# VHH binders against q84jc2: the designs that were tried, part 127

Target 1, 232 residues: q84jc2
Amino acid sequence: MSKMRNLVEEKFLEFYESWVIQLELYLHQLLIAHNNNTMSETELRHLISKLTTHHKAYYTAKWAAIREDVLAFFGSVWLNPLENACSWLTGWKPSMVFRMVDRLRKSRVVLVEAQVKKLEELRVKTKFDEQKIEREMERYQVAMADRKMVELARLGCHVGGESVMVVEAAVRGLSMGLEKMVKAADCVRLKTLKGILDILTPPQCVEFLAAAATFQVQLRRWGNRRHYVTHS

## First folded at step 7 (VHH)

Design xa34 (framework vhh_6qgx_2)
Fold by OpenDDE, second read of step 8:
Structure xa34 (fold): chain B 232 residues (1-232), chain A 126 residues (1-126)
Amino acid sequence: as target 1 above (232 residues)
Amino acid sequence: QVQLVESGGGLVQAGGSLRLSCAASGRTFSSYAMAWFRRAPGKEREFVAAISGSGDYTFYTDSVKGRFTISRDHAKNTVSLQMNSLRPEDTAVYYCAAPEGFTWYDLTSESGYDYWGQGTRVTVSA
């Protein structure tokens, strides 16, 4: 059965489709840059800036949307089932990107000891932050079995018998908590990304961003092929 | 050759305290995380605590949170585990662990570590 989409879902779907298209274009540029050793540092920094701006735009749009309906992002109709299955609190798991960094370490790109040390510290910090959020989320989920949720459950047993306002209030309370968690997760994502880019040289940044974008784009492609999902 | 040597284990009554220490030799571990694991009788080895290279970040298994504190001394190249409010279920052989180098694996997993001590026995009586 086809899922009915609300206005927030429709709007963000449209946004995300365009955003992904642009990401693919940037990926192409990143790959060219990575394979072309003739690009200047200035050119590389410019490209990196374009990508970082692109990512910032995503979160700007996301945060605007979650203010309206954070629940939409826990169903993420703009993602295929594979993408959704790989999601951690409505996005990529921050610690996962260090696999991309590890690719750099194992490639022809040499990380100096100072970079390695900084990356290790950042990795640990990222993990720490993730776990902190996970604990908070767990606490939140346990707390969901509170008076508000009990009321929702009770109302659910009566078709049209109880106040719609009570249900709406309960949903709002739930949504506010979830929004807080999602924003916290996004902050860790952004900090992690920034941290990595601050440690890496411009050529290394390009390689890292290319790897990350490749993973994201391919995951989408694989999921679409497997589940025959098409987005307008 | 890299060696990890644990010390500080022993018999203690419930509610008591112990401080374990692990001395690393052979190379410096200042840039890498270190951890404590434990194996209780009849059980598999489990994660207890980890500390980052800088010492700024610490991780604990849920059952020891608020009771155990991991710390490290860079000058001495040691990692310590202060264990307070000990319980009979804390009875185990405690192992110190360290990675060979920079790794991307979970710090709470055995797979994240390459070097292990021989262990020190902690027994908590009721």
Scores: ipSAE 0.051, ipTM 0.556, lowest interface PAE 2.9, mean pLDDT 86
Fold by ESMFold2-Fast, scan of step 7:
Structure xa34 (fold): chain B 232 residues (1-232), chain A 126 residues (1-126)
Amino acid sequence: as target 1 above (232 residues)
Amino acid sequence: QVQLVESGGGLVQAGGSLRLSCAASGRTFSSYAMAWFRRAPGKEREFVAAISGSGDYTFYTDSVKGRFTISRDHAKNTVSLQMNSLRPEDTAVYYCAAPEGFTWYDLTSESGYDYWGQGTRVTVSA
């Protein structure tokens, strides 16, 4: 229903605005840590843990919201047009974070051969998992164009009685399919992030997280400035 | 000096099979994905197949999926491409490719590979 959809969108908009503000605060701490050679390993691990918990909180809130209305996450009202244009299945494309890993190679914190080997295998695995999800999306699009769906669309034009119930059941099934695909994509995102952090040392993790957060925050700022200038 | 040398090409009739091999010398690539590309006369080079460093993950272009199998042997420093149910459309020069190091380029992108062999010719007759 429209009232339930508006409530989900309003709740998540409020959550996301607060979540982004906190991400910017954590980014500030990451940049200070990156430039300060006096921080202990324990202090760095604590900061990394705060970022990890923050990202987990995002997915906890997201999965609760998509259970209620997965379609709210396709063309989200809490994202600007640039952020929406850069989305892959309602979020960042997992393999793109390896661009941030490449930046670590040019940093003073040197990756050892054992780390490079593990990162390369993770990069390839991440691409494999992405392709599997893209195949699921292709199958979903084919199902939407199916004879049965075309027949259900015709029946929906004859609103009343049993045809309404059949159409509602079909739409529920399609929403469940999208929810499963979005959660699968998010699981690849979380596994990729965890995998990178497990391979890197604490100083390298701080540098990686700082690069990732900088890109996310900057993309939002670029999109917001462009939209404001265009419409104001 | 790093060198990739392909072998196993030849003339075969439609429905036949060939096994291509790529021997690497000068360094090992055991940590890195390696790929096969092909170029048909008058066309650009296109991706065929790739295999992860571990060998656990393989990738194929849609037109060869189910017909071609990529594999590797770390002890021999070789990557192989078993080609079954060959079609006239598979006629091309086949190239082995390997990266210099870690790259963010997609496995299917030529830009991700720095070392290339001279190629081995495969001709599939009707």
Scores: ipSAE 0.572, ipTM 0.842, lowest interface PAE 1.9, mean pLDDT 86

Design xa35 (framework vhh_6qgx_2)
Fold by OpenDDE, second read of step 8:
Structure xa35 (fold): chain B 232 residues (1-232), chain A 126 residues (1-126)
Amino acid sequence: as target 1 above (232 residues)
Amino acid sequence: QVQLVESGGGLVQAGGSLRLSCAASGRTFSSYAMAWFRRAPGKEREFVAAISGSGDYTFYTDSVKGRFTISRDHAKNTVSLQMNSLRPEDTAVYYCAAPEGFSWEDLTSESGYDYWGQGTRVTVSA
């Protein structure tokens, strides 16, 4: 059954499609930079800045959209089933990016001891922050079976004008809680990304960003091949 | 060669306290997280607590939260587990664990650690 898309879904779908196209372009540039050892530090920093700005733009758009309808992001019609299956609180799981860092460590990239120390600390911090959010989510999910949800369930059996208002109020309350959690998760994502980029050298940052972007783009491609997804 | 040696285990009455200590030799682990695991009789080994390299972040299994405190001393290259309000269900062999290096593995998983002590037995009587 084709899901009816609301206005928020349609707008964000359009945005995301454009955003992904731009990401692919940046990925191409990252790969060129990674394979070209002649690029200056200034050039590399400029490229890194473009990518970071691009990611910031995503979250800016996302946060604007979730203010209108956070529930849209728990369906994420702009993502294929594989992407959705890999989603943690409407996005990538922050701790997973350290796989990319580990990849760097095992590659030709040489991390100095000071970097390793900082990365390890950041990894643990990220895990700590994730767990905090997960605990909150668990509490929230348990609370969903509370009086409000029971009332919603009851009202679902009796469709009336007054019932609609009560249902809407309950949904708004639920959405507000979810919005807070999603924003918290996004903050952890952004802090983690920033933390990693602050620790790595510009060449290392380029390699890291290339790896991350590659993973994201490939995940989308793989998912699209496995599942027919219409974004029109 | 890296060695982890646990100490401080013993017999204690319910409600009592013990302090476990793990001494690392052969290398320093100041940059990496360290953890305590335990194996109760007839059960699999389970995560108890972990502490970051800096000591700023700690993790606990739910059953020990508020009762156990993990800490570390970088100068002595040790990690400790203060166990208060002990319960019979805390009876187990407690193991100290440390990673070989940087990893993306879960800190609460055994797979996140490469070096293990021989364990110290904690028995809590009713």
Scores: ipSAE 0.171, ipTM 0.641, lowest interface PAE 2.6, mean pLDDT 88
Fold by ESMFold2-Fast, scan of step 7:
Order: structure tokens, then C-alpha cells, then sequence
Structure xa35 (fold): chain B 232 residues (1-232), chain A 126 residues (1-126)
């Protein structure tokens, strides 16, 4: 069946496809850096900075887009069905990054006690922040499934100009609340990413970022085989 | 050698309270998260609660949130679980768990913990 796209969805689709292509190029550079013992600390920090800036650019574009249409991010047209199925509040689940870096367990550079202490605090804090957001989202979904949605459905059956305006105002209010929740989740993602990078050494950061980018790229490639729409 | 010893279990009526304690010896875990797990009769072990090294951050399974409170005392090298508003479904053997070192496993996964106590039995009567 056909699905209409709005201008916000079209613009973000263009942005996201370009963003992923650049992520793959950065992944190639990270893998070279990981295998190359001749790169200086300054060169590694520069590469890490490029990845950090790239992720910040994603959230800048995302927040501009959700201000216009947050619902576009629930069942996104720029993501294949596998990517959508693996999403938690329109993106990756923050605590998952701690499981994606299992390669650090076999690294020649072992985590020192100070790093372990900070990573453990960050890991538990991330879970705490996730749980708080999940509780708020549950309350939001219960409210939507209860009286408010029934009220909106009733108003939608009325063919009067005033009832249309009331429905539009209510939908706008719900969308603003959902936008707040998505931004809260994104802030946990950014704090978790920054926190890990601040704790790790430059070689460990390269290994972490390579692992994360590899997972994201491979998930997209696996999902694109059967269900990805070629023209979208 | 490293030992974790749980205490504080017993029989209590529904709606009652119990405080479990876990005493660690042989090393400190001040830089590591520690957790409580439980095993009900005929069930697998499940996660209950975890606390960060500092004690500033805690995480609970949904069924106990608001009723149980995990805390720690670094001077005594202990982790405690205050259980309020107990339900028959809370009947289980409760285990204290700690890691050997940093783990990339999820906080709620048994695989993230290397040291386990023998458990303390909690029975909540209807």
C-alpha cells in the first residue's frame, strides 16, 4: 500500500542517507587507526573529534525535525524494518553500548582502576536514567490509551470548524510532550557516549567507536536485504 | 578468599517488611556495582536490584520498584536490601552478587557477576 511522506520526512531522509555514508567512511578510518601503530595521540584525538562532531550533527538535525514532526521518528521511513524493530524511543538504547564494546575485554590496553570506577558509575547511572524515562513514557502511553484518545476520537467525528481546532490543539499538545520525551532519551544517549569517551584513552576510544559504528552499519546492511524499499 | 554472606531472611506476613544484609570479606567492591538476585521455587534466578560503587545510583526490577530499597555501607563492606509491602510473589531465596572486575554485560545479567552468596530464604505468607 502507498504511504504519503511530508516535507520533514523527505528532508531528514536525504540528511540521514548522507550521514550514514559519512559514518561508513569514518568507520574505515577508525579501523585503519586501530590497526596502525604509527598514529600519534594528536592524530587519534582528531579522528575521535570527527566522530563526536558527526554524532552531534545527527542530534542537531533530529531535534530540528522532531520540533516539526516528532511522529516521523516512530516508524521512520529512512530506517529499514529491522532498524525500526531494534529502536528504543526513536534511537539506540543507551545501556546497549556497554555490551557492544566486548572487544575491549581482549584489548592489550587493560582498563585501570580509575577508569573501572568511572565506567561502573556511568553504567548504573545510564540504567537509572533509562528507567526514569521508561516510567514517564509508560504514563504517557496509558494516558493516550485511556480517556484522552477516546475524547480525541469523538471530536474527530464532529464536522465543525471549532471541533477541528480543538482536535488540532490536543494533538499538538501530545506531540510536544512526546518531543520532550524523545529529547530526554537523546540527552541520555549523548551523556553516555560523552561519558565513555571522556573515561577511555584515545586508542580505547577508537576501538569503542569502531565497534559501535560496525554494529550500526551491519544492522542496516542486514535489514536492507528483504524489506528495504529501494526507492525510499 | 572472597566470600559473600547473606542474612535477614525469614517468614513474614503479606504487607510486612524484612531487611536483608550482604557482608563481603576478602576484598572491597567500592568501585563496582553489586546486585541482589532471587530464585523462587521452580523458577530461574532473576534480577532484583543493583547499586553503583558510590551508592548514588540504583536500579530495580519493575515488580519491586517503590517497595524495595538497596543501599550500601563502605565502612562495613555491606549491601542491604530493605523490603517493604511484601507480597507472596516475593517468596524466594535471595542472593547477593559481585563482579571479579569490570563487565560489559548488562547489570541484570547473571553473567556479569562472579561472586555469589549461598542465599537467604524469604517466605511471605498470604
Amino acid sequence: as target 1 above (232 residues)
Amino acid sequence: QVQLVESGGGLVQAGGSLRLSCAASGRTFSSYAMAWFRRAPGKEREFVAAISGSGDYTFYTDSVKGRFTISRDHAKNTVSLQMNSLRPEDTAVYYCAAPEGFSWEDLTSESGYDYWGQGTRVTVSA
Scores: ipSAE 0.319, ipTM 0.741, lowest interface PAE 3.6, mean pLDDT 84

Design xa36 (framework vhh_6qgx_2)
Fold by OpenDDE, second read of step 8:
Structure xa36 (fold): chain B 232 residues (1-232), chain A 126 residues (1-126)
Amino acid sequence: as target 1 above (232 residues)
Amino acid sequence: QVQLVESGGGLVQAGGSLRLSCAASGRTFSSYAMAWFRRAPGKEREFVAAISGSGDYTFYTDSVKGRFTISRDHAKNTVSLQMNSLRPEDTAVYYCAAPEGFSWDDLTSESGYDYWGQGTRVTVSA
C-alpha cells in the first residue's frame, strides 16, 4: 500500500536528506582529523562544534515538526526499514553510544581514571533516564486501551460528523502525550551526547563522533541496499 | 583475588524486613556499579537492584520497587540491600555482583558483572 505522505513527512524528509548529506561531509572531515595528528586543539574544537551544532539543528527541526505531527515520527518515512527497526522512541537509543565509547577504550585511545569514573556514572545515569521513559511509555500504552481508545474504535465503525470531531480530539490527546515522551527521550539523547563530549578530550571527541557518524551512515546504507526505499 | 561475600540472609515472616550486606575484598569498586541478583527455587537468576559507583543512581526490578533499597558504603567497600515488606515470592538466594572493570553491558543483565558472591539465602514464610 502506497503510504500517502503528509506535509510534515514531506518537509522533514527533505530536511533529513539534506541533513544526512551534511553529516557525511562532516564525517569525512572527522576521519581526516582523526587520521591527521597535526591538527591543533583549536581546530579540533571547531570541528566538534560544527558537529554539535549540526545535531542541535536536527533536534530543532524535529521538535518543530513533532509539534505539528508527532505521529509522523512513529513510522518515519525518511528512514529505511532497518533504521526504523533500530529506532527507540523515534531516534537512537542513548545507551548505545557507550558501546562506541567502549570501542575507543579498546583502541589506542587511553582514558584516564577520572574519565572512566565519569563515563561510568554517565552510563548508569543514562540507563536510569531511559528506564524512566520506558516506564512512562508502558503506562501510556496501557492507557491506550482505556475508554478513549475504545470510543475511537467504536467510532471507527460509524463515520459521522460528530464522530470525526471526537476522533480528532482523541488523536490530539494521544499526540500530546507522545510528543512529551519523544521530547523527553531526545533530551536524554542530547544530555548523553553532551556528557560524553564533556568527558572526552578533543581528539577523543573527534574519534567518538566519527564512530557515531559512521554507524549512522552505514546503517542507512545497509538498509538501503536491502530495501529499496524511494525518498522522492 | 576479588571476593564478594554476602551476609544478612535468613528466615523472616511475611511483612518482615532483612538487610543484606555484601563485602568486597581484593579491590575497590567505588567507580563501578554494583548489583544484587536473586534465584528463586526452580527459577533462573534475576536482577533485583543496582547502584552506581557514586551511589547517586539506583535501579530496581518492578516487583521490589518501594520495598527494597540498595545502598553502598565506599569506605567499607560494601553494598547493602534493605528489604522491607518481604513477601513469600521474595524467597531466593541473593547474590552480590560487581564488574571487573568498565562495562557497557546492561546493568540489569548478568553479563554486566564478572564477580559474584556465594549468595545468601532469604526465606520468607507466609
Scores: ipSAE 0.024, ipTM 0.531, lowest interface PAE 3.3, mean pLDDT 87
Fold by ESMFold2-Fast, scan of step 7:
Formats: sequence, C-alpha cells, structure tokens
Structure xa36 (fold): chain B 232 residues (1-232), chain A 126 residues (1-126)
Amino acid sequence: as target 1 above (232 residues)
Amino acid sequence: QVQLVESGGGLVQAGGSLRLSCAASGRTFSSYAMAWFRRAPGKEREFVAAISGSGDYTFYTDSVKGRFTISRDHAKNTVSLQMNSLRPEDTAVYYCAAPEGFSWDDLTSESGYDYWGQGTRVTVSA
C-alpha cells in the first residue's frame, strides 16, 4: 500500500467529491418527490433513472481507476475512517441494502405478495453471491501464502535485476486477481440494486433510493463530524 | 396456529453425521426463507443456515460451510439440515425459524424470524 497519493488517487478523489455532491442534490429531489403525491409515474421513473445513471457513472469511473491501481481502493483516501471501516471488498456489502431500507422506512413500504416472493428470493440470492465471492477471496489469500509466492518473495531479498522483475510480475498478477474480485463484488452490488428497483413500484423505488442515499450521506457526515475524545 | 417441530437430534461421535428435520404446520412458507439457528450451553443463539423459498439459494455461517447442507421439500412443508463431519463445537440445541411476513432484516438476525420451534439437541463427543 502506497503511503503517498498517486495520480489515480488524486483523480478519483476529485471525481468522488463531485459525485457525492451530486448524490446529495439527488437525495434532496427524492425527498421532495416522496412528500409530493402530485408527481406522475413518468416523472418518478425519470428521477429513478437519474439515480441509476449516477450509480452506473460511479462504477464506470471506479473500474477505469482499478485497472490502473486497484490497491487505491483498499483503504481509500477519498473515504473517511468510518466509511473505510464499513467497506466490504471496496464498497457497501450488497445484502446490507435490505437492512438499510428496514431501518429507515419499513413502516411505509407496503408490498404485495408477488413483490414479497421476488424480494425474498433476491435477498437470499444476494447472500449466496456474497459467499461465492468470499470463498474466492479466501482462495486468493491462500494463493498469496502459497510456497511459490513465498519463494518469489525470498528471491527479492537477493541482489539481481532479474529476480526483482520476477517479483514485480508476480505482484502484478496478484493485483489483477484483486481487480477481477472487486469487479465481481461490484457486479453483485449492481445486480442487487437493479433487482430491487425492478421489483418495486416507482413510489417504492423513490423511498428505497432515498433511504439508501440518506444512509450513505449520513455515514459520511457522521464520520467527518465525529467527536473525538482524547486521552489527554 | 403456526407450529415448527424439529427432530433428528442425538448423540454422535466426532466425524459422524446427523440429519435434522423441521416440519411446519398451520401455514406454508414456500415464498419465504427459512433458517436454522443453534444455542450451545451457556451461549447466545447463533445463525447456522438459511434457504430461499425456491430452495435454489442457500447461505451458511463460516464454521459449517462445506460440512452442513440445508434443503427443503415443498410437498412435505419440511426444511432439513444434513450435518456431516461433526465437531464437538457443533454441540448445541438446534432451532428451526420462519418469518411471519417479509422483513428487511438480515437473514442471520433473530429479529427477522417470528416462528421458532422448541429445538432438538445435538451432542458431539470427542
């Protein structure tokens, strides 16, 4: 892990700050829509589409950045310590989205039987997909501790340009493995979000997105404004 | 009245196998996830495994992955837990759990389940 900000970190920090400002503006629009029953289904779908596009823009930028330096996303400089502590494979844990809605708006979400059946299935599928990725991460960690990697690390302790190049190639390979795993996790995040939005009605989608955005924004603000008690 | 009845518990030596069954009556749960929880002597109740309404998706706690298999039979309204390669730390009373309706709570949280059986005891000797 780099101790100095590199170009990828600087560029993504700039992107992320702008992305969060726009998310807060969209949250404001979602809250207005939620409290205003005069909006048409077409207007609600348009707002939902803006949020969906905004999240897709995040993953487009993220995947471009991890192609350059995936390690920048482990302990990200654009996230505060609380946000970093809550991260699962460089982002939110997909199954957590169900709990976020319950915590903030459960009494307002009226689901019909067909929606319940689909949401229950998606809820378990999301955890199933998470387990598959966690098993792959465990295999990755085992591969890193494998005898071959230990031998390569040993070779890097001895003077010789060729041994240094071999170690660098191995580290690049491991980095590409992490990139693949992060993308797999992001795909589960996107499939979970799409799945929920496909099941819910437009008014329910607005409530869901408002709850999710509220949690994300408040977590960031709480972490930034946290009162520190020192052992002075 | 909804009732969940567990069976199949017993005493077994380490490395052995047991199959637990949960029979539901008073209601079907075909659209809902159902779960197994366990409570070891002197400890809190913990999540073991869950299965989706369709039976296509399953989730396990880390300590039982690869050893336990959850399954369901819609015709019999039954959820089963096949326990292989049992360890002394698997000793516990095992409970079947089902929800009253859809909950946004996490699958591994007790608060997501409203119906609970009386439990079946599993004792694994060293």
Scores: ipSAE 0.594, ipTM 0.858, lowest interface PAE 1.6, mean pLDDT 86

Design xa37 (framework vhh_6qgx_2)
Fold by OpenDDE, second read of step 8:
Structure xa37 (fold): chain B 232 residues (1-232), chain A 126 residues (1-126)
Amino acid sequence: as target 1 above (232 residues)
Amino acid sequence: QVQLVESGGGLVQAGGSLRLSCAASGRTFSSYAMAWFRRAPGKEREFVAAISGSGDYTFYTDSVKGRFTISRDHAKNTVSLQMNSLRPEDTAVYYCAAPEGFSWFDLTSESGYDYWGQGTRVTVSA
């Protein structure tokens, strides 16, 4: 059965489609910059700034949308099944980006000891924060299985006006909790990205961002090919 | 060559305390996480605790939370495990572990660590 999209889903789908197109353009620029050692530090910083602004725009839009309907992001219709399968609390898992950092270390890029130390600490911090959120989410999910779920289950037995109101209230409560979790996760994502970019030099930042964007774009492409997904 | 040497194991009564220590030699580990694992009789080795390079962040398996505390001394290049309120189920050989360097790895997984100590036996009597 075809899944009917609500207004929030439709609007965000349109936004995300445009956002991804722009990301691909930036990826192209990042790759050029990475392969061209003639760019000045100022030029590189400008490019990095464009990317960071682009990512900030995503979260701005996301946070506006989740205020309206956070549940839309737990079944993100703008993502293909592969992208959704790889999703952690409606986005990329923060600790995964350090695989990209590790790639830098193994490449021709030389990280000084001070950078390595800072990156290691950031990695551990990110993991720590990630686990805190996971534990909180687990507690939340367990709590959902009690009174709120009972109310939802009861709706299946008796559909009346009062019952509908109770269920609606329960769903609202659930949504508020989920919104907090999603925002917390996004904060960890943003802090992680900022932390990495603060540690790396501009050339290293460009390489890192290129790797991250490549992964994101390729994941989408692979998923689309595999599942014949169209978002038009 | 990198070496890890555990000490502090022994026999203790339930409810008692014990402090394990691991001394690292061969190179500095100040920039990288260190961990404790344990192997109980008839069981596989399991994660117990980890600490970041700076010491600011710590991780624990659920069964030891609130009872065990991992710490490190950079000057001595050691990591310690303070074990309080010990239980018979804490009986195991405890191992110190360290990674070779910076890499993407799970701090709670054995695969994240490259160097291991010989282990120190902890026995908790009922």
Scores: ipSAE 0.026, ipTM 0.498, lowest interface PAE 3.5, mean pLDDT 86
Fold by ESMFold2-Fast, scan of step 7:
Structure xa37 (fold): chain B 232 residues (1-232), chain A 126 residues (1-126)
Amino acid sequence: as target 1 above (232 residues)
Amino acid sequence: QVQLVESGGGLVQAGGSLRLSCAASGRTFSSYAMAWFRRAPGKEREFVAAISGSGDYTFYTDSVKGRFTISRDHAKNTVSLQMNSLRPEDTAVYYCAAPEGFSWFDLTSESGYDYWGQGTRVTVSA
């Protein structure tokens, strides 16, 4: 099963590199749309739909991959060290996306009071959902620290092939728990993203998505520059 | 001028109850989450509870969950904290907090709040 885990990592690395290239192309389109006040609402909604579909494609691929090897997403080989350091349960922390919403206010984008009320309520709900996931994570860590698991790990260091089989079974059990937790976190991410897009006008959605994509692309470039300097 | 004024503090025996109230004037906060923080003797201010603008979502620090209930009354422009099964560890000055506008700071962070009351003192005897 170790060869299958390696293939999952290779396959997702290939997917992710292509996904990021397409995100940069969409970012370019978002920036053009933001600077061009002549685009129709229908044209803006079409562009927003492309971004929404692109993010859904990421989670479709991710969930297929984590079913095979969820551990590949903890310290992912397709992410640089900076991206990995900024991860919360294998991805962006849902509540942090509201920093991009705050960017809209600072860009002099007028959020009407009804939108502010809905965004604030969504922010609080997102925090509530995060706390629920963090409680599950804490419970999982307590279970992992259980004395029987510690003893099993010690046994695995000293006894031959039979202990290896028992350790493999335990790791599979832990992986299933992590898969459920990662999917729950991803559902909060998707609900938060959709919630924000439902509240904002199409021009505001474009600016929000541009800010979010810019952050993601720049974080990757900053981390990659550190890596390139070491090898160049 | 925006003011938050806390009331309802006092001395109570362990196991007792108190109801704190925060009255806001100069502005309404109906669209924003509001929070209660406390400062125990010799410690920094810590988060206690928060309530969303709608009142549909409430958040509590683990040590008070199940014992404290936060609520709000938009008509009276007030936020209340019902404190049950009080413990000596709950002894603190309790502060009401509200934001000036939308904030991306976490609900449990002081940085998310711009308006603060002067506090009301709660003393729980052993």
Scores: ipSAE 0.443, ipTM 0.770, lowest interface PAE 2.5, mean pLDDT 85

Design xa38 (framework vhh_6qgx_2)
Fold by OpenDDE, second read of step 8:
Structure xa38 (fold): chain B 232 residues (1-232), chain A 126 residues (1-126)
Amino acid sequence: as target 1 above (232 residues)
Amino acid sequence: QVQLVESGGGLVQAGGSLRLSCAASGRTFSSYAMAWFRRAPGKEREFVAAISGSGDYTFYTDSVKGRFTISRDHAKNTVSLQMNSLRPEDTAVYYCAAPEGFSWYDLDSESGYDYWGQGTRVTVSA
């Protein structure tokens, strides 16, 4: 059965489709830059800046949308089932990006000891922050079995028999908590990304961003092929 | 050659305290996390605690939170595990672990570590 989409879902779907198209274009540029040793540091920094701006735009749009309906992002109709299955609190799991960093370490790009030390500390910090959020989420989920949710469940047993206002209040309370968790997760994502880019040289940043974008784009492609999902 | 040597194990009564120590030799581990694992009789090895290279971040399995404290001394190249309020279920061989280098593996997973000590036995009597 086809899922009916609300206005927030439709708007963000449109945004995300365009955003992904642009990401693919940037990926192409990153790959060219990575394979072209003639690009200047200035050119590389410019490209990196374009990508960082692109990512910032995503979160700007996301945060605007979650303010309206955070629940839309727990269904994420703009993602295929594979992408959704790989999501952690409505996005990529921050600690996973260090696999991309590890790729750099194993490639022809040499990380100096000072970089390795900083990256290791950042990795641990990222893990710490993730766990902190996960604990908060767990507490939140346990707390969901509170009076409001019990009331919501009770109302669910009576078709149209209870106050719509009570249901709306319960949903609002739930949404506010979820929004807080999602924003916290996004902050860890952004801090992690920034941290990595601050440690790496411009050529290394380009390689890292290329790897990350490749993973994201390929995951989408794989999921689409497997589940025959097409987005307009 | 990198070696990890645990010490401080022994017999202790329930509610008692014990401090384990692990000395690393062969190279410095100051930039990387170190961890403690344990294997109880008849069970598989499990994560106990980890500490970042800087010492600023610590991780614990849920069953030891509030009772155990992991710390490290960079000058001595050691990691320690202070165990308070010990319980019979804490009885195990405790192992020190360290990675060879940078890794993307989880800190609470055996796969995140390359070097292991021989272990020190902790027995908690009722």
Scores: ipSAE 0.391, ipTM 0.761, lowest interface PAE 1.6, mean pLDDT 88
Fold by ESMFold2-Fast, scan of step 7:
Structure xa38 (fold): chain B 232 residues (1-232), chain A 126 residues (1-126)
Amino acid sequence: as target 1 above (232 residues)
Amino acid sequence: QVQLVESGGGLVQAGGSLRLSCAASGRTFSSYAMAWFRRAPGKEREFVAAISGSGDYTFYTDSVKGRFTISRDHAKNTVSLQMNSLRPEDTAVYYCAAPEGFSWYDLDSESGYDYWGQGTRVTVSA
């Protein structure tokens, strides 16, 4: 089937391209801050605040868009195939950020025992939260394969009458279920990011955010270098 | 110095229950996640369950969720696995695992664990 960009896809594509450009500018500032040990705590906190506001803006825009068309986020046109292949419920898998915190082990600034204990607890909690969402997704897939839903899908091939209204109501219900799951996954992402930033010192936060932004930017560049076919 | 010793394995009929225990000595693991893995005859080790340092958060492989419960007792320095509604496919040697320190590996990755017990055998008959 032909794929066309709808209004939601066009609007979010424009937003996302601008958002990534700004992320690269913030990454540059994070790298300067990381290599400059003369910045004050206030200056570091201001930079960290810019990054957290930037990520919050992404989820604000995303949640507005998924309310209109959640399916646009499953195989997004604004992401290259590598970025899409690495997605877990329309975004990064929350537990993967702990691999970026591993950079702090190789840092000049050592994690203290109290931080290690809190990070370890958060790491397991994040996996626990992921499992709850994966169970909900499995339940959703089972419901999609249910005999009644298959019968409703067959009715969707016929024109007019009450059968069309029943099918439309069922499809609306399925979309609302996906919206709920995507928002739940995004909430785990935001809780995990906030949790890590609350545990780390400002210099450690800068290093963590720099590592995360570097990975995101490089993943996009790697996918763009290898992907030579245009997908409209 | 550090030792993990599993116990509680045995022969049980399908639908039965067993409680496995892992006793740790040489150090405490109260700030770290600990896990159970199993290895069926002719297969590689696979993840079963993990529990956080506090005991508040748990993670299970899909095939045991709802049937197995992992718990820990800091005073006794033990981690337990309550196994209910046992099936023949649960037949395996069960291993307790603990990390040297903070691990960035996923909870279900063998690479995240440095200390392993010798295992306790569970046989579930049809």
Scores: ipSAE 0.502, ipTM 0.820, lowest interface PAE 2.1, mean pLDDT 86

